VH-VL binders against Chaperone protein TorD (torD). Designs and how they scored, part 27

Target 1, 216 residues: Chaperone protein TorD (torD), of Ferrimonas balearica (e1svr5)
Amino acid sequence: MDEQEIREEVALAERRATLYWWFASMLCRELDSDQLNTLCSESGRVLLDALAEEPSLAPGCQKLRRALAGVQVLATPQLELAADYATAFLGDHLGSAPPYASVYVEPGGMMFQHPHQQMVQWLQQWQLAVSFDGNEPADHFAIMLDLMGNLVLKGVDSPEAQSAQSALLAEMLPPMRRWVTQCQRQPGFYAALAELLLAFVSLDQTLIEGEFSLAQ
Key: E = the ipSAE of ESMFold2; O = the ipSAE of OpenDDE; V2 = 0.75 times the mean of E and O plus 0.25 times the DockQ between their complexes.

## First folded at step 22 (VH-VL; framework fv_ixekizumab)

Design s5 (at its last look DockQ between E and O 0.84; V2 from the best seeds 0.00; counts 0 for: pae E 4.4 > 2)
Fold by OpenDDE, look of step 22:
Structure s5 (fold): chain C 216 residues (1-216), chain A 120 residues (1-120), chain B 112 residues (1-112)
Amino acid sequence: as target 1 above (216 residues)
Amino acid sequence: QVQLVQSGAEVKKPGSSVKVSCKASGYTFTDYDIHWVRQAPGQGLEWMGIISPYSGRTYYNQRFKGRVTITADESTSTAYMELSSLRSEDTAVYYCARDRGYEGPHFDYWGQGTLVTVSS
Amino acid sequence: DIVMTQTPLSLSVTPGQPASISCRSSQSLLYRDGKTYLHWYLQKPGQSPQLLIYKVSNRFSGVPDRFSGSGSGTDFTLKISRVEAEDVGVYYCMQATHYPFTFGQGTKLEIK
């Protein structure tokens, strides 16, 4: 590879990693006022516009825009969104969508199952600390996304990290598909976010396979 | 209407195998897990194993020492339980049961049961 | 394996009177997620088991209000406020907190 090709590869990796961490940051806990303001700011609009240039992400971006617009007209948007987060991800009712991979792929739907154990091993292997509550399962989608972002950067010059990306996607996508379906039972910001996330991760999988590029 | 319809009664010789089917209807097959539970005559209930039709993953009661195999066919919405190396103690009514699992494992619908008799 | 112990094993009740069944586990049924997966089933004569209570105290759809569940840790109770003829059968508690899932011995309820 020449110097230009290396720069392009690094730039693509940085973009991919940034998006993974962006999604992770919005799923690990309820949004604070600053985060919500950033999403609704010019920088947030620019980000969504850039993502919307990709045809497979455009529908998700539009849904997220509409959801954000709906939140902004509320008297207490941050509190309402926090309530939505609690209802969607922390609730214990038929419509809740706990963001843990074990719930959607392991028989019985119990937390702390094989996907959690796998994540613990991967996090240890790649020397990454869990940055969330110690009581949280390691297969929380935010943690999986965080790991993916790190692997993307490491993958620029590590074939092992590239292989690890594929393995992680294989572990993350099947449960995420069912999780997103569950999220859709309660329309709103987080349902829209989940849909866009699935579209992005799916697109990234094709990128890893050499079919698409997020560089443009 | 949710229904789990199991295959008919079986009579087997010791050492042979039996495969019981459980056809699901009235819901999306891959949205729910399937358990297998048996009941010897006049006895209580014994959990055998579980399968997620979505992922194909299974867990088994190790007391069966690998004699149990649970499978699922999405195309026919049917779950199967195969028990090998049959012995007289395996004579029982075998039940399949549905479990969504999102609110924790619990059996909300049951099949009608399949009597398996093992005798020489 | 977790051992589930029911008491009594048999119960004869006059219609309209209350009934109570105890279920004890050999270890705590509190799972890491903070939930307790203890359920109650009823098997009527000649029928398949049917769900009554899930997660200690939640009545399944269609289950009459006269049925209630309570308990925590290792001690659980199923109560029937007013027993009816249709309540005849064998009641089972089941733990689903740990594999393998295990059932109590069953409690046979009869009408006097």
Scores: ipSAE 0.811, ipTM 0.899, lowest interface PAE 0.7, mean pLDDT 94
Fold by ESMFold2, look of step 22:
Structure s5 (fold): chain C 216 residues (1-216), chain A 120 residues (1-120), chain B 112 residues (1-112)
Amino acid sequence: as target 1 above (216 residues)
Amino acid sequence: QVQLVQSGAEVKKPGSSVKVSCKASGYTFTDYDIHWVRQAPGQGLEWMGIISPYSGRTYYNQRFKGRVTITADESTSTAYMELSSLRSEDTAVYYCARDRGYEGPHFDYWGQGTLVTVSS
Amino acid sequence: DIVMTQTPLSLSVTPGQPASISCRSSQSLLYRDGKTYLHWYLQKPGQSPQLLIYKVSNRFSGVPDRFSGSGSGTDFTLKISRVEAEDVGVYYCMQATHYPFTFGQGTKLEIK
């Protein structure tokens, strides 16, 4: 493989990993003031415009931009987003959408069962430390996204890590589809973020499938 | 209108098998889990197992030692429970029950019950 | 398996009077997520069971507010503040914190 092709492969993997980690950071806890300011700045606008060039991502980008604009006209934008996060993800009420795979695929929605155990095994296998609260079940979507970002980078030099991306997507996408549907019961910034996230991960899955299909 | 409609009563010989159906309507079948619970005549309730139709995952009460198989068919919105190697003590009313899943398991709607009689 | 013990097994109540049913589990029903999956069902004569209370104290839709649940850990109580004729049947507690899910033996409530 020539030097230019290697640089392009690494650059693509870095862009993919950066997006997975960006979504993980947006989802793992409520946005702080610095994150909100960055997202509302010119750099945030450029990011969303770039993502929206892909037709499958444009609707989610548009909804996210509208939600940000709506929050910025309120007296305390960061506090409003914190309230939206809590209502969407932390409630124990009809319409709450906890961001854990087990809720949507494990019988009874029971935590700390198969989806959690699988993630613990993968995190151990790949020797990863993730910056997430240690008392959370390991099947939190933010943790799964963080693992995916690491697998994307490792996949440049590891066929095993490349194959692991497909395995993780198979565990993540089915519960994520149900989670995103549930998020729409609480419209707002985090519902829009979840919709954009699903569109991104779904797009990445189709690109990975096309790449492997051509190689086979 | 949520409904769980079960198949009709059955009379079986010891050593045979029975398969009870539970047809769901009035909701999106794959959004909820299905449990099976039985009640012997004049006795209490006994949980048999659960299926999540979206994932196909199951958990069984080990008291039945592998005699129970629970399946789901999304195309017909129907769950099934098959009990094999029937014994006289398996005579009971068998219920299917729906649970919400996202607030932890609790049964919000029940089928009408299916009497299975096992006798010589 | 978690053993669920109900007391009393039979209860005869004058209409308008209160009733109380106890349910004790052989180990704590507090799950790792901080929630307690203890539920109460009523089976009226000749009918399928129906949900009354879920997660210790939450009344299911359509259940009158004369029904209340309480408790924690291993000890739980269902109370009926004023018993009515339609409350006749067998009451079951159930735990769904540990597989396999298990029911209490049932408490038969009758009007005297």
Scores: ipSAE 0.298, ipTM 0.721, lowest interface PAE 4.4, mean pLDDT 88
ESMFold2 (binder alone), look of step 22: mean pLDDT 93; pTM 0.951

Design s6 (at its last look DockQ between E and O 0.64; V2 from the best seeds 0.00; counts 0 for: pae E 5.4 > 2)
Fold by ESMFold2, look of step 22:
Structure s6 (fold): chain C 216 residues (1-216), chain A 121 residues (1-121), chain B 112 residues (1-112)
Amino acid sequence: as target 1 above (216 residues)
Amino acid sequence: QVQLVQSGAEVKKPGSSVKVSCKASGYTFTDYDIHWVRQAPGQGLEWMGIISPYSGRTYYNQRFKGRVTITADESTSTAYMELSSLRSEDTAVYYCARDLGYSSGPHFDYWGQGTLVTVSS
Amino acid sequence: DIVMTQTPLSLSVTPGQPASISCRSSQSLLYRDGKTYLHWYLQKPGQSPQLLIYKVSNRFSGVPDRFSGSGSGTDFTLKISRVEAEDVGVYYCMQATHYPFTFGQGTKLEIK
């Protein structure tokens, strides 16, 4: 009884962490050919079908499938996605949606503000290193998602790590909602990915809150 | 399209307060930050502060020593600037301005028409 | 506070001739993200200010291509390749790299 419940809790945590890390990998840089091929393969189709079983995730999954189908008929699909990534996240134009929390919650929208400082503290607290240049803001959504995946796994054996999940979601979701709204002004694969991501993180927050409430 | 419409001119006595409104239209209010800038007669521009309507976070120019308060009301798409303990040197036209934001950083793409506040005995 | 110094403070230009306005900051305006938050505004007589150039050299939507901006670090320039009657007003540079944001004194452009 007790052993089965522990195995089920570990399996759920591993599944949640895998999804957070999958989204982090999709967002941290433009998809390479291997990632695109995997996403377009049977395993990618099975993943999106499974996510779409949840009603709140189905619209994002549908948009993502349509965007994938649209680029697959082009001469160089990976290069088209790379251009979409650059236009959506890296451009200096007014329609860009940089994937950093500071941009969406700090007055003036500048990088390296309070959300960055908070993430630096959390990464140190949980002994995690960022994999790219120390000059990059730590509040990139991909980094926040990576931290969340780690907290999900640690939360199996750590009430502190479980509580930290709620704290991270509270910091991540408000800027992410604005980011996703901004992304929709540049329709395409990455706008669809951002929409699906927000739906997933929002769903996970409600399930975590429901579990805590039920435990009382 | 995008408009920022401010409340009308006001005449105030020293020591009182004034609250200027800035109603936004033509865009989603919480998507962009709002700044307040003033201009004394015949003089240049002075930045007063900023609010992010989505988060409610503010930053103020400390030259005003806590006399300025900036707020926003999502339900009416309206930002407010209140300046307290008024002095004659606070006589100016007060502007609200929309911050272009995001990857572009802080700069003002649309301005209100300005509100003259006259502080005199 | 970052002091923004404009030169000249006033400028009389024959229509069709070029104009150039300089803006110097007391500290570098380069932010740690590699961007420079230096902007130019025009306030026409009796009007609110309007954005011309943002982040040194980017023309705002609807601004004629006769306006251009350049510079880096602490030294910046606004150029008008051919001044027209509608260009009269006061030009301000503004920095938004450091709080509080600060403006230059203004440069009044008049037609001769």
Scores: ipSAE 0.187, ipTM 0.676, lowest interface PAE 5.4, mean pLDDT 88
Fold by OpenDDE, look of step 22:
Structure s6 (fold): chain C 216 residues (1-216), chain A 121 residues (1-121), chain B 112 residues (1-112)
Amino acid sequence: as target 1 above (216 residues)
Amino acid sequence: QVQLVQSGAEVKKPGSSVKVSCKASGYTFTDYDIHWVRQAPGQGLEWMGIISPYSGRTYYNQRFKGRVTITADESTSTAYMELSSLRSEDTAVYYCARDLGYSSGPHFDYWGQGTLVTVSS
Amino acid sequence: DIVMTQTPLSLSVTPGQPASISCRSSQSLLYRDGKTYLHWYLQKPGQSPQLLIYKVSNRFSGVPDRFSGSGSGTDFTLKISRVEAEDVGVYYCMQATHYPFTFGQGTKLEIK
């Protein structure tokens, strides 16, 4: 590879990693006022516009824009969104959607199953600490996305990290598909976010396979 | 209407294998897990194992020492339970049961009608 | 394996009178997610088991109000406020907190 090709590869990796961490940051806990303001700011709009340039992400971006518009007209948007977070991800009702891979792919739907154990091993292997509550399962989608972001950067010059990306996607996508379907039972910001996330991760999988590029 | 319809009664020799089927209808097959439970004559219930048709993943009661194999066929909405190396103690009614684990946790909301398996020399 | 112990093993009740069945587990059924996966099933004569109560105290759809469940940790109870003829059968508690899932011995309820 020439110097230009290396720069392009690094730039693509940085873009991919940034998006993974962006999604992770929005799922690990309820949004604070600053995060919500950033999403609704010009920088947030620019980000969504850039993502919408990709046809497979455009529908998700539109839904997220609409959801954000709905939140902004509320008297206390941050509190309402926090309530939505609790209802969607922390609730214990038929419409709740706990963001843990084990729930959707393991028999019985129990937390702390094989995907959690796998994540613990991967996090140890790649020397990454769990940055969330110690009581949180390691297969929380935010943690999986965080790991993916790190692997993307490491993958620039590590074939092992590239292989790890594929393995992680294989572990993350099947449960995420069911999770997104569950999120859709309660339309709103987090349902829209989940849909966009699934579209992005799916697109990234094709990128890893050499079919698409997020560089443009 | 949710239904789990199991295959008919079986008579088997010791050392042989039996495969019981459980055909599901009235719902999306891959949305629910399938359990297998057996009941010896005049006895209580014994859990055998579980399968997620969505992922194909299974868990088994280790008391069966690897003699149990649970499978699922999405195309026919049918779950199967195969028990090998049959012995007289395996004589029982075998039940399949549905479970929507990721909604309310593991519990059996619908049961098949049961399949009698008799093991005798 | 978690051992589930039911008491009594048999119960004869006059119609209209209350009934109570106890279920004890050899260890706590509280899971790491904060939930307790203890369920009650009824097997009527000649039939498959049917769900009555799930997660200690939730009545399954179609289950009459006269059925109630309670308990925590290792001690659980199923109560029938007014026993009816249709309540005849064998009641089982089951834990689904840890693999393998295990059942109580069953409690046979008969009408006097």
Scores: ipSAE 0.825, ipTM 0.907, lowest interface PAE 0.6, mean pLDDT 94
ESMFold2 (binder alone), look of step 22: mean pLDDT 92; pTM 0.945

## First folded at step 24 (VH-VL; framework fv_ixekizumab)

Design t1 (from s3 with heavy chain T58K; at its last look DockQ between E and O 0.78; V2 from the best seeds 0.73)
Fold by ESMFold2, look of step 25:
Structure t1 (fold): chain C 216 residues (1-216), chain A 119 residues (1-119), chain B 112 residues (1-112)
Amino acid sequence: as target 1 above (216 residues)
Amino acid sequence: QVQLVQSGAEVKKPGSSVKVSCKASGYTFTDYDIHWVRQAPGQGLEWMGIISPYSGRKYYNQRFKGRVTITADESTSTAYMELSSLRSEDTAVYYCARDYGRGPHFDYWGQGTLVTVSS
Amino acid sequence: DIVMTQTPLSLSVTPGQPASISCRSSQSLLYRDGKTYLHWYLQKPGQSPQLLIYKVSNRFSGVPDRFSGSGSGTDFTLKISRVEAEDVGVYYCMQATHYPFTFGQGTKLEIK
């Protein structure tokens, strides 16, 4: 490979990993005041503008901006986001959408079964130290996104890590599609974030498939 | 509005197979799991297995030792249960039941299908 | 397999009086997620079963508040505070914490 092409490949992998980790950080818990301030700053605007350059991501970026603006005109924006997080994700009823793959693909929605066990196996295989409560299933979408970011970077030098990206996407996208659909029952910031996330992961899957096709 | 409509009663010979259908309506078929439960005459309920139509994943009660096969067809919103190598003790009413979600429990049941196994 | 034992297997009650049905499991029904997947169903004469109570104590939609469920671990109870004629039928407990899912033997409730 030409040295310019290698630099471009590494730069792309770094951008992809950064986005996976950004989504993981947005989803793993409710935003604190520092994260909210950063997202509302010029830095956050620049990020969303950059994402919106992709036509398939632009609608989600617009929804996220509208939701953020709507919260910012309220007296306590961080508390409103915390309430939105709880309404969207914390609940044992069909009006909430817990962000775990098991809920959407495991028979009966039982936790700690195949989707969790697969994630435990992958985290061990790739020697990733992920801090989680023993009572927290490993198939939380934030954990899956964090793993994906690591596989993206490792994939620069590892055909095995590159193949693992496809395997993880195949496990993550079917439950994520159902999760995003259910998030729309509770519109707000986190529903918009989930929609943008699905658009991003779907775009990334398409780009990975196109890259392999061009190599033939 | 939610309905599970099962196929009609069957009379079968020992050693044969039966396939019971369960047509779902009033909801999005792939959003909910389907269970099969049977009830021998004058007896209680016995769980046979579960299928998740969206993922295709299944679990069976191992008491049936591979005699039971559960399938789902999204295009017709229909689940099926096939029981092979029938014996007289398989005479029962067979029910399909929908999983409410968020942990397995059955909110809607089909009307039941009587399968009679006799020589 | 988890054995579910119901007592009594049959009861006859005067209308307006309370009823209580016990269900005991051979192993704890507490799941790793902190939830207990113990459910109660009623099969009225000539009908398919219908859900009454899910996850120990949650009444299903449309179930009258005279029905209540309680218990933990291996011991569970369904109570009817004032039995009415429409409550006749066979009551089943079911566990869904462990595969295969299993039912109790049933408790037939009749009006005296």
Scores: ipSAE 0.579, ipTM 0.823, lowest interface PAE 1.9, mean pLDDT 90
Fold by OpenDDE, look of step 25:
Structure t1 (fold): chain C 216 residues (1-216), chain A 119 residues (1-119), chain B 112 residues (1-112)
Amino acid sequence: as target 1 above (216 residues)
Amino acid sequence: QVQLVQSGAEVKKPGSSVKVSCKASGYTFTDYDIHWVRQAPGQGLEWMGIISPYSGRKYYNQRFKGRVTITADESTSTAYMELSSLRSEDTAVYYCARDYGRGPHFDYWGQGTLVTVSS
Amino acid sequence: DIVMTQTPLSLSVTPGQPASISCRSSQSLLYRDGKTYLHWYLQKPGQSPQLLIYKVSNRFSGVPDRFSGSGSGTDFTLKISRVEAEDVGVYYCMQATHYPFTFGQGTKLEIK
């Protein structure tokens, strides 16, 4: 690879990682006022516009834009969104959508199962610490996305990290698909976000598989 | 309405295998896990295993020492339980049951399948 | 394996009178997610088991309010405020907190 190709590869990796971390930051906890303001700011608009240039992400971006518009007209948008977060992800009802991979792929729908154990191993393997609040399972989608972002950057010069990306996506996507469907039971910002996330991760999988195949 | 319909009664020789089917209807098959539970005559209930039709993942009661195989066919919305190396003590009514989700509890049960193991 | 112990194993109740069944586990049924996966089933004569109570105290759909569940940790109770003829059968507690899932011995309820 020439210098230009290397720069392009690094830039792409940085873009991908940034998006993974962006999604992770949106899901790890309720949005604070600053985060919401940033989403609704020019920078937020630019981000979504950039994503919308990708045909497979455009529908999700539109949906997220509409959802954000709906939140902005509320009297207390941050509080309402926080309530939505709690209802969607922290609730203990049939309509809730706990953001843990185990819930959707492990028999019995139990938390802290194989996906959690796998994540613990991967996080240890890649010397990444779980820095989320409380007794959060390691297979929280935000943690998985965070790991993915790190692996993307490491993957620029590590075939092992590239392989790990594929393995992580294989673990993440099946439960995420069902999770997104569950999120759709509560229309709004987080349902839209989840849909866009799935579209992004699905797209990224295609790219990773292609690049990985070429590298082999 | 949700229904689990199991295959008919079986009579088997010791050492043979039996495969019981459980056809699900009235809901999306892949949305719910399936359990297998058996009950020997006049005895209590014994959990055998669970399968997620969505992921294909499964867990077995290790008391069966690998004799149990649980499978699911999405195309036919049918779960199967195969028990090998049959013994007389395997004579029982075998039930499939649907897991309601996120906290394994069985909200719908099949009608049961009697498996008799005799020489 | 977690051992589930029910008491009594049988009881005869006069219609209209209350009934109580105890279920004890050999270890705590509190799971890491903060939930307790202890359930109650009723198997009426000649029928498949049916769900009565899930997660200690939640009545399944269609279950009369005469039935109630309570407990925590290792001690659980199923109560029937007013026993009716249709309540005859064998009651089972089941833990689903740890693999393998295990049932109590069953409690046979009869009408006097």
Scores: ipSAE 0.834, ipTM 0.914, lowest interface PAE 0.6, mean pLDDT 94
ESMFold2, look of step 24: ipSAE 0.562; ipTM 0.813
ESMFold2 (binder alone), look of step 24: mean pLDDT 93; pTM 0.950
OpenDDE, look of step 24: ipSAE 0.803; ipTM 0.898
ESMFold2 (binder alone), look of step 25: mean pLDDT 93; pTM 0.951

